# VHH binders against p49116, part 194

Target 1, 238 residues: p49116
Amino acid sequence: EGPLLSDTHVTFKLTMPSPMPEYLNVHYICESASRLLFLSMHWARSIPAFQALGQDCNTSLVRACWNELFTLGLAQCAQVMSLSTILAAIVNHLQNSIQEDKLSGDRIKQVMEHIWKLQEFCNSMAKLDIDGYEYAYLKAIVLFSPDHPGLTSTSQIEKFQEKAQMELQDYVQKTYSEDTYRLARILVRLPALRLMSSNITEELFFTGLIGNVSIDSIIPYILKMETAEYNGQITGAS
Key: E = the ipSAE of ESMFold2; O = the ipSAE of OpenDDE; V2 = 0.75 times the mean of E and O plus 0.25 times the DockQ between their complexes.

## First folded at step 10 (VHH)

Design ud3 (framework vhh_brivekimig_d4; at its last look DockQ between E and O 0.76; V2 from the best seeds 0.00; counts 0 for: pae E 2.7 > 2)
Fold by OpenDDE, look of step 10:
Structure ud3 (fold): chain B 238 residues (1-238), chain A 121 residues (1-121)
Amino acid sequence: as target 1 above (238 residues)
Amino acid sequence: EVQLVESGGGVVQPGGSLRLSCAASGFTFSSYDMSWVRQAPGKGPEWVSSITGSSGSTLYADSVKGRFTISRDNSKNTLYLQMNSLRPEDTALYYCVKGGYLPWRKEFDISSQGTLVTVSS
């Protein structure tokens, strides 16, 4: 009945590990990525419409779109994360693996292309100067995608996606009235997210997860974890 | 004051089973995620499993997945760890920890004595 998103959903503040080490090791990269992942999922679970879909549907949605949400998060938080530096570090670590002959030539190419796609996407978003509201609505559009296989309540998901799109349209018309094609320009960036492999993203950013857990396994856990646990850790509380 | 008291450890042969319990007090048990951590001789603490506070969502280390089951009874303020198909490498002191799984957590707040699990022929 009311709006899909509120001002509280626009806030998306990532806290990076401190201090930044001189050498970005796998642990630092994984921690940074994990913080973003947790932030993204906590953002999703804070949306009333998301909660209204039920736990099973919620989990399925996030499992289907976590890579896209994560990538939008990377773009949005690229400066705070020093994403270029992180990606360079990942490439350096990959070089070590190459030297050890652990990867095939084809796999190396795939991984390098993926890194390039990530960088290009984030650069393109930066060039568009996407603001916090636009990111929030784009994330909502991605989250409430009805076209993933195996989803239940697809009609309701579609309605939420349409609502997100309409609210984005209204926002852009109001805020950027002189730029009549802005909405189209930002929406046409979304297909690029579907070109990115979730498996490669997981390999690049999440290899250092404690216990060697998969993103697929951790998603339902994050969606149900106590908020105080997450907030306490982000604020530096043990 | 937060108190955690582990029990259920013992000596078991490979392939055997044990069930650990943790009695919690001094905090609202249901409002916190809980974890099991173990420490083998000469090694640092290793995360084993976590469970969310009210919803009971579970997560396992790859090394114990399919063999261990974490559960909780909030009415009894008790955390459990069912360990099946035990292996010698599972030998360790097992600790109940207040707090859930975080990928970046390097240290665990271990304030209890733990319970010893020994898997040997």
Scores: ipSAE 0.888, ipTM 0.945, lowest interface PAE 0.5, mean pLDDT 94
Fold by ESMFold2, look of step 10:
Structure ud3 (fold): chain B 238 residues (1-238), chain A 121 residues (1-121)
Amino acid sequence: as target 1 above (238 residues)
Amino acid sequence: EVQLVESGGGVVQPGGSLRLSCAASGFTFSSYDMSWVRQAPGKGPEWVSSITGSSGSTLYADSVKGRFTISRDNSKNTLYLQMNSLRPEDTALYYCVKGGYLPWRKEFDISSQGTLVTVSS
């Protein structure tokens, strides 16, 4: 009952650490990624359908899909984040680590393949010119996926996913009425998200978190945070 | 005026346990996330653990996870840190702080004396 998402769920304004350093460093990258993660989790938390599932189900859903939501966020915010510059800096660091023989050759190949897949995904989304409404619905489809192992309430989750799919379809047909295949082109991008390794995402973007906390530990915390101090950060207030 | 008073520190052998307390006043305790922060000699402040206000969700630094337990009693306006399997590297001055964990937060508003934990033989 009622729409799954409203216009308030389309706004996704990432505020970057200031100032941007002359030379990108691990702290800047980790802080930037952390802001995106918190923004993504707060976005999910704000959805009435998500709230209706209850705390245990909410935590299980986000634990299952956080990397997919994060990757969609990277694609959506790629320009604001200067993501291509961040990835280039990471690649240069990894190439230096190879020359200094500091990492396993097998691990380096896995990480470089992941970076390539991430770059390709973000480029494909930019090429399709995915708008903010489309991103919001794609995130909802990813969030309400009933096929992750260990979930309860899968029938209700499936209903919410179907509702997200229906609302995306209605939006695309209304807004892009002369592009018959746009919905199909958008939806075929989603399987690439399942190719992204959460383990490698943590290594690339989050290994420098203060206190070295795991994302799996942070998720229940973010979902239950008192919002008094946080809300100014997520609205992009100057 | 926000007031935070830590207690329960002391000297303990490696492997030992201590329970820290923090008495809070001057604000609505249950409406705020709370944190423990520690400062070892010659080092800057290090976040240890956080707990959400009314829901009680917890978060731990990897260095203490599995050994430390944060808790709160909102009826007593008191924050706790149960510290088990203590190691020499846990030696520090421990502070309670109003506010939760935010990765980009660079400063902790420490206005209290803290409570000293020393782990030595």
Scores: ipSAE 0.403, ipTM 0.742, lowest interface PAE 2.7, mean pLDDT 86
ESMFold2 (binder alone), look of step 10: mean pLDDT 80; pTM 0.809

Design ud4 (framework vhh_brivekimig_d4; at its last look DockQ between E and O 0.01; V2 from the best seeds 0.00; counts 0 for: pae E 16.5 > 2, placed apart)
Fold by ESMFold2, look of step 10:
Structure ud4 (fold): chain B 238 residues (1-238), chain A 121 residues (1-121)
Amino acid sequence: as target 1 above (238 residues)
Amino acid sequence: EVQLVESGGGVVQPGGSLRLSCAASGFTFSSYDMSWVRQAPGKGPEWVSSITGSGGSTLYADSVKGRFTISRDNSKNTLYLQMNSLRPEDTALYYCVKGGYLPWRKEWDISSQGTLVTVSS
């Protein structure tokens, strides 16, 4: 049935909002994160195997794994997003909340630990110099995870995941033939994605634009969104 | 091989100004956030300022905000720090580093010699 992904699925080009502010702020961070979320969801939608599973299954899969896809996207786009500077601005905002007695010390500690885990994940991926093909297959492995509760068509999802794993293995062996252990080093990074809290990701990146609405509730609308509407969200051209 | 070479330090009186430069080579400069970090004798590194890869956004430590300006020229692979209204507590060895600010970072990967700024009457 041909390869799971084609060259069009390897391209993952994030465009940052313009104009760039003198100081990074919560609203710029939320818009930047929203662009990454939309790009990630439309990337998933473009995959023929994903399309073949049907709309209900598509929504269920993305609801189950959006935070993992988003986190992989953060790692892939960390340079163009200036992610380390964004995370610093987020911490500044949280520290103001402590000064005003708005958040407990326990919550702040929990959020800071999450930020640390996120930065360490991104640093580890950068240290391995993960390329665009490797990211595309890692995202596919995460997307086609049959382990999530409530999924239908889990047998077919499992077959697509196995296909993504096989194609990643073939790619790494051919491209990095002198590094016998590269695939193993890449794959051992994936369990950290399941430890990322979707609740905290929403709080870190989406409070300003999405308000109190969870990403889960928006996913069906994002998946149905036309390309022109999607581009309007990114460029403000509508 | 990544190389960062600082220059422009010196001895100035309180209230004076200096402009630091950092020449970068061995990597695609415009793709990376850059920071200035300083270290007084016997103290740990203190983050001073960061700038995004494109140069469009900056962040400053509270102790230098309004007095220091970070900038970059991606066509020359050069990072700058304009320091105005210098105070004795600004006395330190100043380093440029590849990467942005993180609040839990207590150590910086300093691979350069730095440039010394001394503010004394």
Scores: ipSAE 0.000, ipTM 0.167, lowest interface PAE 16.5, mean pLDDT 81
Fold by OpenDDE, look of step 10:
Structure ud4 (fold): chain B 238 residues (1-238), chain A 121 residues (1-121)
Amino acid sequence: as target 1 above (238 residues)
Amino acid sequence: EVQLVESGGGVVQPGGSLRLSCAASGFTFSSYDMSWVRQAPGKGPEWVSSITGSGGSTLYADSVKGRFTISRDNSKNTLYLQMNSLRPEDTALYYCVKGGYLPWRKEWDISSQGTLVTVSS
């Protein structure tokens, strides 16, 4: 059998809204995040192994790991997104909510800690100087995680994950032969993704979705939407 | 030329039901996601619902979720919107639109006449 990923799966180009406003409002943040989410989902769709799992299984899989995929995407696209600026804007918006006494002290702490974790994770990935291939394989490892509850075809998912891990290992050995512990340093970052709440991520980035739809609801839709719709918007076609 | 023709609108009492239809022509219907958009007097267009080209997935605005059902028959090039438990705030011109739900969509390409839905006691 052929490799799990090909060179086409390494490309991960996020197009940001233009122009960037002076003030990052909720809509800009949500649009930016949504573009990343759609990109991540379309990336997953492009993997033959993902399609081989079937519609029900791959939908369940993405529902289980979308936050981790999204977070890896944030790290990978942090520069293009000006992630630090976005996070600062989110904090500013939260300050307004705090002043209006809309949040409990405990909730404020949870949200702020989540933002901190996101920033730290992205910074740690930047320090490691993760390249496009490594990101692709890490996303695949996260995507094909068999340990989520309620999944079917867990044996097959596990095989795909192992394949992703092996391909990553081979890539790192070939590309970074002098760095014996690079693979370990990269993989040890993955547990941090599980510490992040999908609910808080959704609250921070996706509150402004048109129609107030949930991420849980939009995932099946993204996975089934016509590719031409997405591509048309990315290329500026209405 | 893309042509969309809505029908099925009318006057209904609160709690009533209507079924809208949209006849599509001028493009490969099954290859495009479709949406319903509505516009109330004095307001801008509001997204209501979308369905993927194959009909395999649907999405609804929170304001209509559980009350409206979008569907399509690709063999007939027709889009449907079943509206149940209608409310006065559902009063609007309803448009069938070529294209699906995208959070970053700037505007909807409304080129049809729409069908008027009036919910009043």
Scores: ipSAE 0.888, ipTM 0.945, lowest interface PAE 0.5, mean pLDDT 94
ESMFold2 (binder alone), look of step 10: mean pLDDT 84; pTM 0.839

Design ud5 (framework vhh_brivekimig_d4; at its last look DockQ between E and O 0.07; V2 from the best seeds 0.00; counts 0 for: pae O 5.6 > 2, placed apart)
Fold by ESMFold2, look of step 10:
Structure ud5 (fold): chain B 238 residues (1-238), chain A 121 residues (1-121)
Amino acid sequence: as target 1 above (238 residues)
Amino acid sequence: EVQLVESGGGVVQPGGSLRLSCAASGFTFSSYDMSWVRQAPGKGPEWVSSITGSGGSTLYADSVKGRFTISRDNSKNTLYLQMNSLRPEDTALYYCVKGGYLPWGKEFDISSQGTLVTVSS
């Protein structure tokens, strides 16, 4: 019936920890990534279609797609986050970890390949100059993915995904009417998200979470936490 | 006017159990996530566990996961921490805190006296 997303779902403003330390460390990287994760999860929970799926489905859906949402968030916020600087610091931290933890050559190759793929994805999105509306619809397409194993309500999830695809098409045709192939160029980027490993993302960005909690345990908490606490602390409401 | 009063601490041997309580007043208890924080001698505050306002989700520090259980009774405005399989490193002053888990967390707003847990042979 009504649009899948409203104007409130287009705004995606990441606030970085202040001040940025002179030497990036695990804590700063983890805090920055956690802010993006929380922003992404609260973005998802604010969508009426997502709310309509019910709590168990919500948790299962986000557990299945959180890494893809997070990666889109990294691309969208790459400049605000100084992502290239963060990735460089992660590489340096990884090298120190090799000295101490004796990582296998296979693991090193996996992690470096992941970093390269992430950088390539973010660069390709920047080259396409993806706008905030397009990001919002891409996130919705990723969120409402019916093909993940173990999901309930897959028929309804598929309908929401189709609605997101239709609204993206309508937006691109109206806003970029002179660029016939823009939609195709945008959609071709989505398969790259499937190459991103959630366990490597956790190792790179989420080592150092307070209490050493796992992302899998944090997701249901974020989805059910009281919104007033989040709004007062994250959005800077006075 | 927010008031949080902890109780249930004491001395227990390793492997023992204790149940902490926190009586809350001065705010609408069910509308807020709640946390337990502890402070061991010579150390800074350490987050232990959080629970959502409805009680629908819980989160635990890895150091206590599987041993501690956070719960709440919104009809009694009371937060609980069941501590099993206690270890000497669990010795600390335990505080309940209004507010949930945030990985970047501001300084914990500890405004209560806490309850002392001592785990020793």
Scores: ipSAE 0.594, ipTM 0.850, lowest interface PAE 1.8, mean pLDDT 87
Fold by OpenDDE, look of step 10:
Structure ud5 (fold): chain B 238 residues (1-238), chain A 121 residues (1-121)
Amino acid sequence: as target 1 above (238 residues)
Amino acid sequence: EVQLVESGGGVVQPGGSLRLSCAASGFTFSSYDMSWVRQAPGKGPEWVSSITGSGGSTLYADSVKGRFTISRDNSKNTLYLQMNSLRPEDTALYYCVKGGYLPWGKEFDISSQGTLVTVSS
């Protein structure tokens, strides 16, 4: 078998809605987030090993890890997205909800902590100066996680995850040969993704666009969507 | 004031083709993503296709993929939708929309009258 990932899987270019408004409204935030979500799922679909698992398994797998993939995408695309500005805008919009007494004190705290965790995670990834290859492999490791409940073909998923890990190891060893602990340093960031609530992420980034429709419910639709090559898609072109 | 004027609709037999146009004014056309949305009788609005401001990227609904092509001419402030292999289920009022909406979006900013496409034998 060939490698799990190729150079084509390293490319991860997010195209933002144009133009950027002076005031980042909920629509702009939701559109930006939706594009990132689409790009992430499109990326997964581009992996031959992912396709080999079958449609049902693919759907279950993405349902289980979409929040983690999305968060890695946020970190990777933080500059292009102006993520800090988006997060600030989200907080600003939340202030309206707070003033209107729509949220309990506990919920407010929970949401604010989530925003903080997102920001800290992205900052930590930036500090590590994670490159495109490393992001690709990390996403693959996250995608091919066999430990989610209800998955079929867990043995095969595990094999793909191991392959991703091995390829990452080889890459880091070759590219960063003088940094003996780089692999461990970047892998240790993955547990932070599991601490983040998919529900809160959905509320923060997607409420203005999809309304009462859950990300879980639209994942099968997105995965079935026929798209042109990445460069020809609305989410991928420069 | 933003103005969008659709044209090119009509009656066509199944398997036929139509080309829709949208003339845009009142804003910097090339700076905005654009979309086509359609609404069939008795149904809610359905996203059809989107294109980036530069025209470099396109996206299609599954229902129209391989049959429809979205394009734009920024020098003419015009958006296009080439529709081939038309089906009865494509019958709808077609709207040009400012913005790059995705299929799972809940709202579309429809401010135009649309152009009617009827596919019938």
Scores: ipSAE 0.018, ipTM 0.336, lowest interface PAE 5.6, mean pLDDT 87
ESMFold2 (binder alone), look of step 10: mean pLDDT 83; pTM 0.831

Design ud6 (framework vhh_brivekimig_d4; at its last fold request DockQ between E and O 0.88; V2 from the best seeds 0.82)
Fold by ESMFold2, look of step 10:
Structure ud6 (fold): chain B 238 residues (1-238), chain A 121 residues (1-121)
Amino acid sequence: as target 1 above (238 residues)
Amino acid sequence: EVQLVESGGGVVQPGGSLRLSCAASGFTFSSYDMSWVRQAPGKGPEWVSSITGSGGSTLYADSVKGRFTISRDNSKNTLYLQMNSLRPEDTALYYCVKGGYLPWRKTFDISSQGTLVTVSS
């Protein structure tokens, strides 16, 4: 019955692999991206409204929106990740793939356009100086999207999305009371997330996952995993 | 004290099958995700498969997917690995590990003897 999100859902601290290598490599990029993915999925599973939807609905919902959540996470954590440096390293690696005849010229164009759109999205969010509360509500709006194909309980999902929209509106109006159009400026950024390809995101950020597992298989695992080991590694407590 | 005892290894021909078992004690088994890890001669440890505490979700390394099945019986505190269509490259010492899949995990806390699987013509 209470608010959709509490202050515990605003905390979103990404811990980077240590030590940072002298040269960014596919392993460092994949570990960094994986930490963000796990952080994003654990954030989603911690939300009482999400828990109330049930396991099958949870899995379907996250499979549909994980790339949008991940992209919001990239924007939110762009500074701590040094995302611009990571994207530059990925671009340089793409030239190696051409030389080894592993990617076609059309695929390279697709991937470069995707990187450009990602940079544009992250830059636009940085220019607006989106805060942690705003990111939390934007992620909730994206998570509770009722229009993905194959979902059950869409009316309840829609109600949760509307609640996230209302709470974002209330937050922005109270915190940025002198900026009448801030909410509108924030919300018009969301459609760009649907243009991001999950296939390309997986190729860019998740090459070299231990065991070469797919993101589609990892998602239900993360949603059902025991949390004690994960929480201990993230907090450093034991 | 956490104790993990593997069994069920042996020598088999390519294409054969084995079922590994891991008897767990000293902790609440059902509250922990579990993994199988293997170490081939002259190589470092390699993650094989993981299963959530409830058994509700499983993950497999691509090299074993479709051939291996991880399972658990929480009433018997036992972890299993059914290995089918075995190949020579599956030859390794197999260990069970307390803990699930994490992509950044590079160290496995192996405190058991393991069970040897040899696949040879």
Scores: ipSAE 0.770, ipTM 0.905, lowest interface PAE 0.9, mean pLDDT 89
Fold by OpenDDE, fold request of step 11:
Structure ud6 (fold): chain B 238 residues (1-238), chain A 121 residues (1-121)
Amino acid sequence: as target 1 above (238 residues)
Amino acid sequence: EVQLVESGGGVVQPGGSLRLSCAASGFTFSSYDMSWVRQAPGKGPEWVSSITGSGGSTLYADSVKGRFTISRDNSKNTLYLQMNSLRPEDTALYYCVKGGYLPWRKTFDISSQGTLVTVSS
């Protein structure tokens, strides 16, 4: 068949709430994060190979890798999101909990380390100057990871992942021919994603979701929702 | 013009059940995610549940999860909310809303009269 990704899958434009307030409250952070989550999920939905896996399989797949996808999205959209500011705000909001002794010392350490890892990862990606195509392929590689437990159609998922990797390789060789080791430098960043806790990510970015819904619960909804309303809302058209 | 008409409300004892219905007209029902929103006395509107256009996926507020079931019949342009194990805190005016769950939604487009659910001993 044809390529796994097309040029249409390279576009990844996050629309932030406007205007950005000087003070970022938990609600703003949650909305911003939600927009990114939805964008990431809809991006996945747009991939024919992803659709070919079937609803049950692709739901399980996204549930397994949403944190990694989200993190890559953070890196890709770091500038538009003012990620450093968001992370600083998150830390600031956590200070209240810390001052009130609501968190154990160990938990505080875990959360702070997680925030640090997020920032470092995004910084590292920025230093590599990853472009839109590379991000698309990296997201695809992460999405089509066959090594998650409990997945069905593992062989097919693996095939898609290999295809993504091959396409990335071809792209890098073509676009960055002068940088022989670029592909390797990019790929070695992926393990860092697996070090990040999805639970902590959810707690940091998605606290205060309407109805206190879990990411686990919202994923199948996002994957099946009607897109017209979503598109209208993010563009501000309606 | 979009019209939504809720029905099925009433008075029930704690632990009881009710089934709400919403008759929709004026738009292609199956092309839109739908939601239930409720407003308790003295409180603002609260999102309860959403269902995708096809009915393939549902989402619930934590407060009603496991007790309420949202469903739809696109052939009848009707949205449903099965409410089991009702609690006094479920007392509210329930509204059918055109539109799904969006965390960044500013307001709920409540344009109907709603149906009153009262849970009391």
Scores: ipSAE 0.918, ipTM 0.962, lowest interface PAE 0.5, mean pLDDT 95
ESMFold2 (binder alone), look of step 10: mean pLDDT 83; pTM 0.835
OpenDDE, look of step 10: ipSAE 0.879; ipTM 0.940
ESMFold2, fold request of step 11: ipSAE 0.669, 0.658, 0.684; ipTM 0.873, 0.868, 0.880
ESMFold2 (binder alone), fold request of step 11: mean pLDDT 84, 83, 83; pTM 0.837, 0.836, 0.833
OpenDDE, fold request of step 11: ipSAE 0.918, 0.917; ipTM 0.962, 0.962

